# Miniprotein binders against Peptidase M20 domain-containing protein C757.05c, part 29

Target 1, 375 residues: Peptidase M20 domain-containing protein C757.05c, of Schizosaccharomyces pombe (o74916)
Amino acid sequence: GPLNFGYLSWGQHSILEQDSVQLISHQSLLPAGDNLISLHKSLVEIESLGGNEVNVSDFLKSYLESKGLTVELQRVSSNPTVRDNVYAYLGSQRNTKVVLTSHIDTVNPFLPYYIEGDKIHGRGSCDAKSSVAAQIFAMLELMSEGKVQEGDLSLLFVVGEEIDGIGMKTVANKLNADWEVAIFGEPTENKLGVGHKGNFRFDVYAHGKACHSGYPQEGFSAIEFLLRQCVKLMDTDLPKSKLLGPSTINIGTIEGGAAANILAAEAKAEVFIRVAEDIETIRDIAEDLFDTEHSEIKVIQYSPPQYLDYDIPGMDTVVLAYATDIPYLSDRKMKIYLFGPGSIREAHGPNEYVTFSQLFEGLNGYKRMVMYNLR
Below, E stands for the ipSAE of ESMFold2; O stands for the ipSAE of OpenDDE; V2 stands for 0.75 times the mean of E and O plus 0.25 times the DockQ between their complexes.

## First folded at step 14 (miniprotein)

Design j05 (from x03 with Y14R E15T; at its last fold request DockQ between E and O 0.68; V2 from the best seeds 0.67)
Fold by ESMFold2, fold request of step 15:
Structure j05 (fold): chain B 375 residues (1-375), chain A 89 residues (1-89)
Amino acid sequence: as target 1 above (375 residues)
Amino acid sequence: DEVEIEVTYNGETRTYYFETPRKSIYFIKILLRRIARRGAKEVTITVTSEDPEELERLAEEIKEALEKLGYKSVEITVEGNKVTITAKE
């Protein structure tokens, strides 16, 4: 459908004369010159599937230097391809009060850039090149307005978030820059993320002694043991979080045994706990129940819940799924926010898009968050 | 039938919320066992509940758990809808 004429007022005056102008091509609707929409287009059109980020990193270095910023490329790996994080700031002060950060890799497969109605389509148009573009323009506009200066604000764009997290891991270990506030960009529908639950996933292997079921005193049933311990787990109330909601326990699979007339020599369960609070005590419970003379556990995933800052007045909040680079920096003594344009529901799918209004609202949101934290 | 449990040791306080107080005891016992293994000489647990019978039952179970962990002085103090259990070496 037709574009909002408010978004067209900066360069498309023939569009401003009509409320119901049909889209004929993205070139006729795209504002002229260097602006948020043209930067977003450039980023989306550069393929940066995970592991193939060098072209977008090189583009960002050139672009940000052309805006007067000092830019460091941080080498993350050279094999099989060069992968560089991008860190940018004013002057020579590498430590800044606030950092705006997001990732520049995308999931597979590549999807071409195009505009249809109020939607900007393409791989990464939402996750997370919308955040990247909005963060860059938040900084550029604040600089132009005289509201940020050397030491106030930096930009950090990392590789590999969607596949291995190596970009932010390398930042945490080797960039040697300090911040008081980090604002992470991901699709949150322009709401402040309050946090997300942790993940504790483990397998249980129970061991028994086979015998004929008519003489059970000569054996030990692995299935019966495992069932009893799983019931004890399910009957245990785990802590809830007022922000994140309840912890949940899922016994996803359970199996064992050889035949109906034989006590089971072996049994297995796969357990997934969504953790609202205190993953350490929950792990201790799992070990108390399942790391015994009759069984052992194998931990598959162990990630604590993440709580975020959301103290900016007048901004809506949302509880988010755990899927960010934030854990690599969560040990540091700083405020951490999560915010960005678009919906996670659209982000990894075959029809990825962000709307014009979401992108501009995201820009304004980042400016607001930066100014709040610089006051 | 919700309960709030604050646990204080070594100057730090952590707050837990449970929906089903009778089913939370196992979690609490495992938590206290870890605290004791880490050498805490004093532990304070404050239980807040709108159900007086649940409050007293939890307080007694917590006291018994602390005594089994080796704390020699375990005192229960009641103040309104709160019970405070203080355990010392």
Scores: ipSAE 0.714, ipTM 0.943, lowest interface PAE 0.6, mean pLDDT 88
Fold by OpenDDE base, look of step 14:
Formats: sequence, C-alpha cells, structure tokens
Structure j05 (fold): chain B 375 residues (1-375), chain A 89 residues (1-89)
Amino acid sequence: as target 1 above (375 residues)
Amino acid sequence: DEVEIEVTYNGETRTYYFETPRKSIYFIKILLRRIARRGAKEVTITVTSEDPEELERLAEEIKEALEKLGYKSVEITVEGNKVTITAKE
C-alpha cells in the first residue's frame, strides 16, 4: 500500500507583531500658535504656481503687517492675473543695510502639504518657502531681541523666479530700494553658495530631406546631422572654473524622423549647458555648430555664472549648479549671499521636502548672516 | 594633464583651465575668432602644461589659428613648461 507521507502541517508561526513604530504623528509636534513651522505650513498650503502668486502675496502682506512691518506690494503684472512682489521693512526707511530675499512662486504641479517623520513635504516646502519662512522668522526674532532697527533689515519676496525672473527684474528696474547686502534664499543645504554656474539653454532644429534609407544619397538625415553636431559639442572641452568646477552639457531631449526606413527630414534637441566660465564663447560654439545650412538655434535661457560672497566665518560653503534671480541685481555694488534650507536635489521632484532641523538651522543661519553684516 | 591658457588682448587678461587639452582646441579657436572680431591688434597667449608634447601641439594649433585669422606676425617663445604666442596684425 502507498506510504501516506503525512505532510506535517508546519504550524502557523505567529507573525511577530512588528513593533508598530508609532509614527509619532508629528502633527502633535506642530506647536499651537504662530511659529516658524506654522508659517511654513501656511505658505506651503497656499498654491502659488508661477503666474498664480496672488494668494501667497496677499497672505504675506497681511501676516507681515500683523507683525508691525511696513509692507509694499510691488505690482509685477495685472494681466492675466495680479502678480505682486512683497517688500517689507520697519518704519519708513525703504533702504536697508541688509535684505533677505527669496521667491514665493513654485513649479508645477502643486503638491499637498504633509509630514513624514522629520520631513515636511509639499510643493515649495523646500524651494523656496522654507527660505521665505526662515527669513521672516530671522527678522522677527532679531527684532524681538532688539538686534535690528529701522534701516537695518528688510524682506523681499518675488514672483516668477521659476519662469523668467520677472519679479526680480521688476525689483531691479522699479523698486528703487538700495541695500548693502542681499541674502538670497534657495535650497543650499544650509551652506553658503560660493557661486553658481550660469545657464545656457537652447533648442536646435535640424532640417534634412527624406528619402528611402536604401538610397541615402537621395536625401539628407536631419538626425544624423544633429547627432554629429551634438557629438562635437560634447567632445569640446569647456574651460573649468577653479571655484565653480566644470561646465556640464546635457542634451535633454532628442526627437525626429518618421521611420527606420526613411531618412529624417526633421530633428530637434533641447540642450542645457551649466556654464562655469565664459558663456559668451560657449554661445559662439553653439552658434558655430548649430546655426548652419541644415540647422537653427533658439536660445531659451542665457545667464552668466555668478560669484558670491562667502566671507562668514564658520559657515560651510558649497558650489551650486543652478541659476537664481541674483543676475538681475548683480550690477549693484552690494554683497550677495546665497543660503537656504533643504537640497536643490529634492526641489521640483514629486517628493519635495525640507526637514524640521534644516528649517531651524536655516533660521539660525539667516540670523547669523544678518548679524555678521550689521557689525 | 590640466592646461592653463592665459589670453591677453585689448588690455584685458583672462585665464582658462582645461582638463582635456586635446579637446580644448575648438574652444580656443572660437575664442580667437571673437578676439579677432573685436579688432585686437595684438594677442598674447600663454599656455602652461606639464606635458611638453601637448604644449607644442597647442602652440602650433594656436599659431595656425591666428595666422588664419589674418595675424601676420606670430611668434612663439618656449620657457620651460610655458609657451607664449604673440600675434600682431
């Protein structure tokens, strides 16, 4: 008779209760009342996509006025929507020794505010409403401590940084306020920016003649041309900056053609060069390569590299590979610092966040920077 | 293998640093075209490299580029790890 091997029922070992890591809902850690975290939350919860900043500028006006500041709304645009920069100071002195400045617009899409452990998530939680909140509280704390008076410190929050810099361009041209020091708020991991690379963004359009791929002599491949010119660009050693490091070339998009058996009549690439040195010559290279019989270039962005002040003892420094609104004020004879909580690597992402510690470190950083420049 | 290139024209001096000298010549040629278009009557270029073969190659290519741009007097002076190219209209 067949030996009935009794399948021993392996006992249901009780899945050990995974210790419910009590997600201490950091919601309970939001101190009741008006504080840095609550202000940051209020700012992040207000949608302020580029071109739709009115709600956050109106909020900031009301909030800063409630703190005893004089607040000016600088009209940037009224069509299709009202867009206002926010300029705030003590008393009547519009010129101040130091200005703390950041942007209040955000990239698309809007992301809701939420907390995950030590991370505060939401669109603009890092870029740059963390800087905005920390700059405001730096001013408010320094005021309460009696360390700043009328004419010492102002706040400037601009619209449209993420788009075209129209906010800061409007400041540069029309605000008629002077500063000895500007401290720009961007995600720098709470380090002083020694500088940032310039932006040279351009589109290339290549034109060819379609034909059957078996008879390539009867046509001209726009794709082949574009690829060969892109290789020449990528194989060009661009001068490095000792301070800013190397220039970097990204061919971000490539498109064109119709089918494998047809020579491409049309091709396009979108190129982004992060410029460490000599943007003028880099532009001339792009024009030499891509302004041809078979191609045209369209410049999308042209912003030279910036060198910044970083002379504050005991603060760490960083090289930044992104552009800011700084170029619009660089013609002014003032010190320019770049500093803020969070990482640019988390900015614009679907999981954008700043930590509680980074936000408080940012606040303390701004206070330190202000006090260093008021001495 | 870093190369330093100092360029002087119209009373301005700029220094450039390249990590891959072999691939720098296109940038240099484009720069020189701009300098010529700005009406520089005299251009001085000093190349510094620890590679003597690269130093010689760059100096020759720079000389040829300047000659093609219409500079009639192009002089090369070698001093250790430095080559100075002086071009005049």
Scores: ipSAE 0.660, ipTM 0.927, lowest interface PAE 0.6, mean pLDDT 90
ESMFold2, look of step 14: ipSAE 0.711; ipTM 0.943
ESMFold2 (binder alone), look of step 14: mean pLDDT 83; pTM 0.819
ESMFold2, fold request of step 15: ipSAE 0.680, 0.683; ipTM 0.933, 0.935
ESMFold2 (binder alone), fold request of step 15: mean pLDDT 83, 83, 82; pTM 0.817, 0.816, 0.810
OpenDDE base, fold request of step 15: ipSAE 0.610, 0.503, 0.570; ipTM 0.912, 0.871, 0.898

Design j06 (from x03 with R22Y; at its last look DockQ between E and O 0.82; V2 from the best seeds 0.66)
Fold by ESMFold2, look of step 14:
Structure j06 (fold): chain B 375 residues (1-375), chain A 89 residues (1-89)
Amino acid sequence: as target 1 above (375 residues)
Amino acid sequence: DEVEIEVTYNGETYEYYFETPYKSIYFIKILLRRIARRGAKEVTITVTSEDPEELERLAEEIKEALEKLGYKSVEITVEGNKVTITAKE
């Protein structure tokens, strides 16, 4: 049967009410019939591969202004291309209680928009233009329902999330807008992200003294030292998180030595720890075991676990396995949520899609999250 | 969930959960070493476990670690499946 867009009818009023001069210039940029699905289509059809986002930023400025919002373009870069973040709100009050935010760049390569059955295909159809479209319509519907007024809610769409994070970094440093709650859009299967484990990666370089293996008292084996220290590490239980699950230790590679009849002068291991709690103590352990007279440690990656807010009653939760732009705002005193349509499993692949039901469920989820935080 | 450990110093409480209590001793010792280096005058550790033998072993290891770190008064109190170790400078 036919799709019912009854809850989307608000989106057509502003286009119909524009004066004829603005409508003429606007009509070249917007699809016929304005609703959640048509907005999503417009966004996906605009190529916005990382580094080349200007066309989607310009589209969003025109679209959101046509809905009566105040829109600021925040210039992130002009070289080699213009790259603008988009910040939108009602009236003149730039600080709002809640901000809905996501990114408007996509990974390579571009994939054309098409619909097959219940699936909407295209590059960015899931990650993250589904979140962008759903967030916009959440705001528009709440405005139409009289549930959101000036100072309550804003929209923030950033460039560069998939490549360098420069968009959100520029927001954090230079936008100068304040929020009490940020709701980030990424594919979470319409579940609240609770957080992700931290990452501690390091290399160990062990040093010994070579000698003939028949006279081991004349040397010191780097391999034997490294093996003993790695066993001590593996035999140490690290903390679990009730929310994020267990910490894990992986000795990913190990190598050393010159020949079977020679004590090893050198050895190396590459270690990756997925951290559930207290990365600082885990680093202290690594240093106690490996930063010694016989070895040194080279830290490759050191990022603590990230925890998010997930206190919306009745919404399911999920632990994330992927990174987001959230860390750029995590030092602010605010609630931070992560939620969005679709699955990360579909997001970067050659057959990216989101379903119609995922989009509409996402829209309703964002409305619920906004209302919960405005109460 | 084999053991829960709470560590309190300077008015803040930190909670830890370990699957294998006897393998958690090294982590706890390193944590306490850092707390002592930060100058904590009093540290309280609460260990909760359904295994009495592991409770006793952990409590003794923690007490010994705190004494080695220079705490002069280290007391152990027991409440059911919970042991509290309080160390003062």
Scores: ipSAE 0.671, ipTM 0.926, lowest interface PAE 0.8, mean pLDDT 88
Fold by OpenDDE base, look of step 14:
Structure j06 (fold): chain B 375 residues (1-375), chain A 89 residues (1-89)
Amino acid sequence: as target 1 above (375 residues)
Amino acid sequence: DEVEIEVTYNGETYEYYFETPYKSIYFIKILLRRIARRGAKEVTITVTSEDPEELERLAEEIKEALEKLGYKSVEITVEGNKVTITAKE
């Protein structure tokens, strides 16, 4: 009879004990008390998906009031849910020299808070509740150090950045506060953004006529048309910005047709251009290629590239390939900086994280930026 | 082989840089259509390239594009690595 060698599955028990010991050791490093890490944890643990920010805005109001700040909730929407921006300052001066601003909404799905070594995981742990926490502590530390007074610094946390920018649009149109400097918090790997590329997002719908693939002259392939027009787009050299680098084209989705033996009656693509230069001409190219007898274009997003301030000595700089809420305030005559802990490459991912070191570096970065601009 | 294109119309000058100049002509043609639609009576385009063949090709393609847009006087001037195309209605 065949000797049934029972493979003793010894391997599963040892990995669970090592991972549990590392998890326990890092949980013990969470300082007992009100600190940057505990605030960041509190923010990340509160679900704040776009359109459901009420719990985090209410938390921030209560927290910042407990720190002696004046806090305003700016109502963005009340139907179907309450959505409030949070504006906080010292005393009664709503106008401040500097504002630290970031967003408090997050993308889907919610991801629970956990620690893995030096990494703090969870939805919004990097984008952008890391910036929110670091900005708050930058203000609180500067206040405790006697380095900021009434009228020097404020905090602005907005809703709906990840959706449509309705939070910052509401600030621009209705908050009636003025600043000399705005410091936007986004994941920049703790580097000063020199600028960010614009967003041109559009959908293409191609229309054809189905027929048997053996008789292609009796139909028109929407897929073939769409592919040929997409190739023309991809083969177009777009102007490079000396500061922002090249424009990039992503055909993010392609769909259509019914079967291999049928010409496609319908096709669709979703296109995203990260715009370095001249978004108006890039739009005209997309319209020339895709607004045709056989296709239509639907613009989803149109935001020009932004050039930012980066004049702070001894801070590293970076070019960013994503858009922010900055365009909604760019008409104002103020300095605009972009800075924050974490990497945008980890943002929106299933493993979104920020490191402990990045958070503290972010805090110190914001303090430095504020103190530079208060001079 | 980067190409620099300077475009002047309606008293404003715009600078464009291309990494693949042989693929830039479609962008330029679309830009020129917009310029013409804005009623620019005079357009000056300066192309700078270290490739003489690309410089000549771009100049001729730009000239043809301007002529098709209804500009009646299109002059090309070559100065070293720079070609200037001036178009008038």
Scores: ipSAE 0.531, ipTM 0.878, lowest interface PAE 0.7, mean pLDDT 90
ESMFold2 (binder alone), look of step 14: mean pLDDT 81; pTM 0.803

Design j07 (from x03 with V3I E6T V7I; at its last look DockQ between E and O 0.84; V2 from the best seeds 0.71)
Fold by OpenDDE base, look of step 14:
Structure j07 (fold): chain B 375 residues (1-375), chain A 89 residues (1-89)
Amino acid sequence: as target 1 above (375 residues)
Amino acid sequence: DEIEITITYNGETYEYYFETPRKSIYFIKILLRRIARRGAKEVTITVTSEDPEELERLAEEIKEALEKLGYKSVEITVEGNKVTITAKE
């Protein structure tokens, strides 16, 4: 009779106990009390998806008032939900030399807060509630150290960065506060952004005529047309910025047609160009290629590249390939810095995180930047 | 082989850098079309490249593009690795 080698099912029990012990040990390392880590946790635990920022705005108001700051809620929208920017400063001087600013909205979906080793996970843990927490503590520590006074420093936290920039647009148009320096908080791996590439996002709709694929002369393939025009775009050398590097083209989506034996009557692509130089001419190229007898273009996003200040000695610099709220304030003739803890590569992902070290380095970075600009 | 292109029109000068000269001509043609639409009466283009064959090709293609845009006087001057194209209405 065949020897039935009973495969000993190695018990599932042992792996769960080791992971649970490591999780418990790191929870015990959360310093008791009101500190950078506890504030960051509180911010990340509050769901603040774009359009639902009310709870985090209300939390920030209460928290910053408890620290002795004057806090203004700037109403961005009231319908369907209340959306408020948070502006905070010492005393009564709304104009300050420096503003620390970041966004408090996050992308979808919400992800719960948890710790994994040195990583703090959760939606907005990196983008950008790490910057928010670090900016707040930079102000609070500088205040406690007697290094900032009324009129030196303010905090500005905006809604809807991840959507349409309505928060910062409302600041630009209605807040009526002036600054000499703005320090934007985004994930820069604690490096000074020298600039960021612009965003040119557009959809292409191609139109054809369906027919039997055996008789292609009786139709026009929208897919073939779209592909040929996309190849022309991808084969176009766009001007390189010495500072920002090359422009990059992503054909992010392509769809269309009905079957292999039918010429496609309809096709669509979604295109994203990260613009290093001359967004106006790049738009003209897209219009020349895609605004035709057989296609139409729909612009989704149009934001030029930004050049930033990075004149702070002994801080590393970085080129960034994403857009921010900076364009909405770029007309104000102030210094603009971009700096924050975490990596944009982890942002919007399912495993979004910031490390404890990055968060504290971010805090120290903001303090350094503020003190450099107050001298 | 990076190329540098300088374009001067309406009293302003713009600098462009391209990594692939052979693939830059479409961008240049679109840019020139915009410049012409803005009513530039005089356009000066300088192309700098270490490849003399690419330099000559780009200069001729730019000249042809300017002529098609309605510029009547298009002059090319070559000085080493630099070509200057001057177009006038």
Scores: ipSAE 0.651, ipTM 0.922, lowest interface PAE 0.6, mean pLDDT 90
Fold by ESMFold2, look of step 14:
Structure j07 (fold): chain B 375 residues (1-375), chain A 89 residues (1-89)
Amino acid sequence: as target 1 above (375 residues)
Amino acid sequence: DEIEITITYNGETYEYYFETPRKSIYFIKILLRRIARRGAKEVTITVTSEDPEELERLAEEIKEALEKLGYKSVEITVEGNKVTITAKE
């Protein structure tokens, strides 16, 4: 395979497709000059802003076929643009024990590829083309080492994760492939994600009857009602999770009334609860407090907390603050991991990057997780 | 102080952790209301706390909630820092 100096000795210069040309007597499944860094560069340089993923899907099809994999493009949409998921495996057996999966779309705007010190910059360099590249090379290296065979391992790369999740929704409904283990790639600083809190957002609209404040018995204050119910909510201890931490309640805005000398006919609050456990009971509480003769509730966001598998010995863990495509597969009977190079803190921003060491550590991490789950 | 609550019905067990036992009763009551409306004939609640007065108060509040929900046999068993409440129809 490729010389080590193309990986480890890189400094300030580009590591484009071929760092050296050498005729050698040994040939492997991985041609000389084709390496993790060059694949990552190719992926990052292909613009794949959400809705515009076709070029990266076509690149992946050609690349993976050149490595001896069977590749299916799963059409997600044709209008306004062609958007294809990429599913790859050995031979003809589409069901595999393990799937390595990540997304190939990026957020706006496009950022060009460049290297500065130990950092590889570009849109998607961290989220999530680092995971895509590391997962591909994990499979290729395990193949060349004779450690995986037909039916063991597949690759699944989806469109639309950052926008609408349509790629993974289409997989869930139409791909018709079965797995025992899914390893999702997202920036976790190469730590096993244990889960993330849920989100419950709702608005409360309280209704009263206006009257002069000197004769309050002639009316009903919407503001007073809303304040009292919000206090009851804030005085309720919600469950905590040992893994995810405490649930939190935020009354983000509160408003109402017309004038100081008039009982308020209307009031409104916007509430955001970060849910550690049992979103269903928390919703029941909100309805008990706010779905009454004096008020109604409008649900804006309702997503339960997510728990993941993290049972691989010796690997560090982390609680994630961001959402993923995982829920689209969470009803299946399988283990689900979340792991990948780089930090979410650098993703989506104007200075997105991943480091060389994070990328190589991610590769080794994926190999470790695959082998653990094939045992 | 953290309190641990375990609820068992229909052969399934659920664990809950709360920071403030006195402020957790509303959540527990709403949860029990849902369990009862779904027809659970037997419910077992175990409460673990290092504060014996909080244990006694919470156990009595849970018993009262279960009786209000229509459970006819509600028994409290105390063992050290743990209280078990068993409700049957």
Scores: ipSAE 0.673, ipTM 0.930, lowest interface PAE 0.8, mean pLDDT 88
ESMFold2 (binder alone), look of step 14: mean pLDDT 82; pTM 0.809

Design j08 (from x03 with E6K Y9W; at its last look DockQ between E and O 0.85; V2 from the best seeds 0.70)
Fold by OpenDDE base, look of step 14:
Structure j08 (fold): chain B 375 residues (1-375), chain A 89 residues (1-89)
Amino acid sequence: as target 1 above (375 residues)
Amino acid sequence: DEVEIKVTWNGETYEYYFETPRKSIYFIKILLRRIARRGAKEVTITVTSEDPEELERLAEEIKEALEKLGYKSVEITVEGNKVTITAKE
């Protein structure tokens, strides 16, 4: 008779109980009341994907007004949805020496708020609602300490950073507020950004002629052309910045063709260059390689590298390989700092998080930066 | 073997640093093409490298690029680890 090896069904029971116990224990660690952690939680729990920021801007208005701030909603757009920047200050002085600024939109998808050990997870928990929460509490604590007065400090929270910078573009063009110092909140691991690399993003479309692969002389491979031009790009030494390091080239996508036995009639690549130096010449290289009889280039993003202020004693510095909203305000004669809790490496990921310690260090960092620039 | 390239045109000087000098010439050629299109009547390029073979190679490639762009007078001066190329219309 066939030996019925009874497959012991390893019971599904045990894994669900351990995860539930850890979740319950950390919920009890949330300080009761209105504090940095509770504000951060409230911000992260509000979905604010790019283009749907209305709920978080309305929350911020109500919250900051409850703290005795004057709050302006700057309308960025009304169709299809209301999108408002939030500008907050003491009293009636719209011009302030220092502005703390960050973005309130997040990338897709929304991820729910949860705590795992010392990590606070959720979409925007790191990028950039950690900065938003820490900036707010920096202002509130400095106010309570009597260290800031009317005209010293403001808060600016913008929409659409993750998309097209329309929020900060609207600030630059229409807000009619002046600052001596702007402190941008992005995940910098609580280090001062010395600068960030520029973004040059473009799509390449290559065009060929299909034929049987046994007779390649009767066609032209769009894939072969695209690959050869991509190799030329990758083999180009781009100028290194002493401050920002090297430019980096990523061929992020490649697609095309129909079958192995057919020359590809069409191919596409998506390219991203993180620009350390001379974005104009890098663009000219891309145009020389990819704007041809066999290909076209579509520029998706063009943002030059930024050099930032980092003159604050006893703060660590970092080079950043991502762009921010800073370029939209760079024409202004003001100091520009970049600082915030969390790592950009965890931003946009499925496990996005900030730690409790990073959030409090961020708060203290912003207070330090404000007090340095008010001297 | 890093190379420093200084490019002076229209009274402004730009400094470039390359980690792989042998692969920098395409960037330089594209830059020079833009400078020429903007009507620079005089271009001065200074190349500094500790590799004399790379220094010579870059100097010749830059000279040829400038000549192809229509500069009629291209002079090369060598001073140790530094080559200066001056091009005039």
Scores: ipSAE 0.627, ipTM 0.915, lowest interface PAE 0.6, mean pLDDT 90
Fold by ESMFold2, look of step 14:
Structure j08 (fold): chain B 375 residues (1-375), chain A 89 residues (1-89)
Amino acid sequence: as target 1 above (375 residues)
Amino acid sequence: DEVEIKVTWNGETYEYYFETPRKSIYFIKILLRRIARRGAKEVTITVTSEDPEELERLAEEIKEALEKLGYKSVEITVEGNKVTITAKE
């Protein structure tokens, strides 16, 4: 029909169904003006390394206000620099049925924006300014189509996700806004994240008594003790999740001893368990095996598995192996989705990018998810 | 051969899936120890397996573990490929 959707001045539906390479190759000019691509460019060109997010927060306040939204900056910290979360909604109703959310900080170092073929390069071009841009335009398009009203939908952009999660922690404790559905933006290749396994990482330090190996009754081998306990751990079947797959155990390093003819006085192992289910019982096992008179444990990482909502018909799903800000809101009574353009495999590295088709597919995905949850 | 374990206490049921029944008993014993330490007066464990010898072995090991934890009444009910173990203080 004749309605203009904004990303391509002409709004032709058939062009959007072609792959990114075909679309770019047969289209000599990209849309100009205020559109998804220009917003993404503006966001990526603003340096927002962790701790330096103020310029992107201020940009978003001005931009979103210019679109008729009410915008609150939530102060997260003021030293050494101002760091503000951005919360935006229609009118005066701060509680909305759905919130679209992502983070506006990036990892270091800054990488310049440029386009090469079908790829848009730059620090944060994928993680997560692609999600930010797509979420904003999902809201703007739904507003212009008359499909969202005051109280339906909000935008929440937080600082500090890549470092310590301070932005979302501050939201959880201080924003005092309620939602029935949260849609988190991270690179999922435009698939619904079903969840991710937990992480239980610990070091084991075993202690023995050195003596000449010809008289082993005079001592106690830390290496023998540690090896026997590690074998018991590896021989223990841990629960699997129908959704997330199996738990796995990795003894990443093992070391100890002074010489072949001496019983080992000390030994150490570094252990990493990917947890599918019941991290508490798995920790109890590790403590039963290793927190003894002959050894102790130092816990390095301890995060349970996370399960997400993925009940939108016709959308592909994926199991993800990376952490997000989701745990800071996971105790609320609401649906939580994870979805966004691009691949985490390209994020954080020296050649970060997102493709044009990934951005536009992400935009359409967010619109679909919002409409499903407003019905 | 895969086993399904359901553990019910305090009105809640928890489901576990294991690929190797012989290797799962240590996990189950540690789980039951925590449940007992939390003061469960009654616990019900349902084991489902397609291997009847493994089903019997696992059921007896669970019963023994519950008795060592201090449950005075531990009863086993068998129905096909499914065994229910009920422990009471």
Scores: ipSAE 0.686, ipTM 0.936, lowest interface PAE 0.8, mean pLDDT 88
ESMFold2 (binder alone), look of step 14: mean pLDDT 83; pTM 0.817

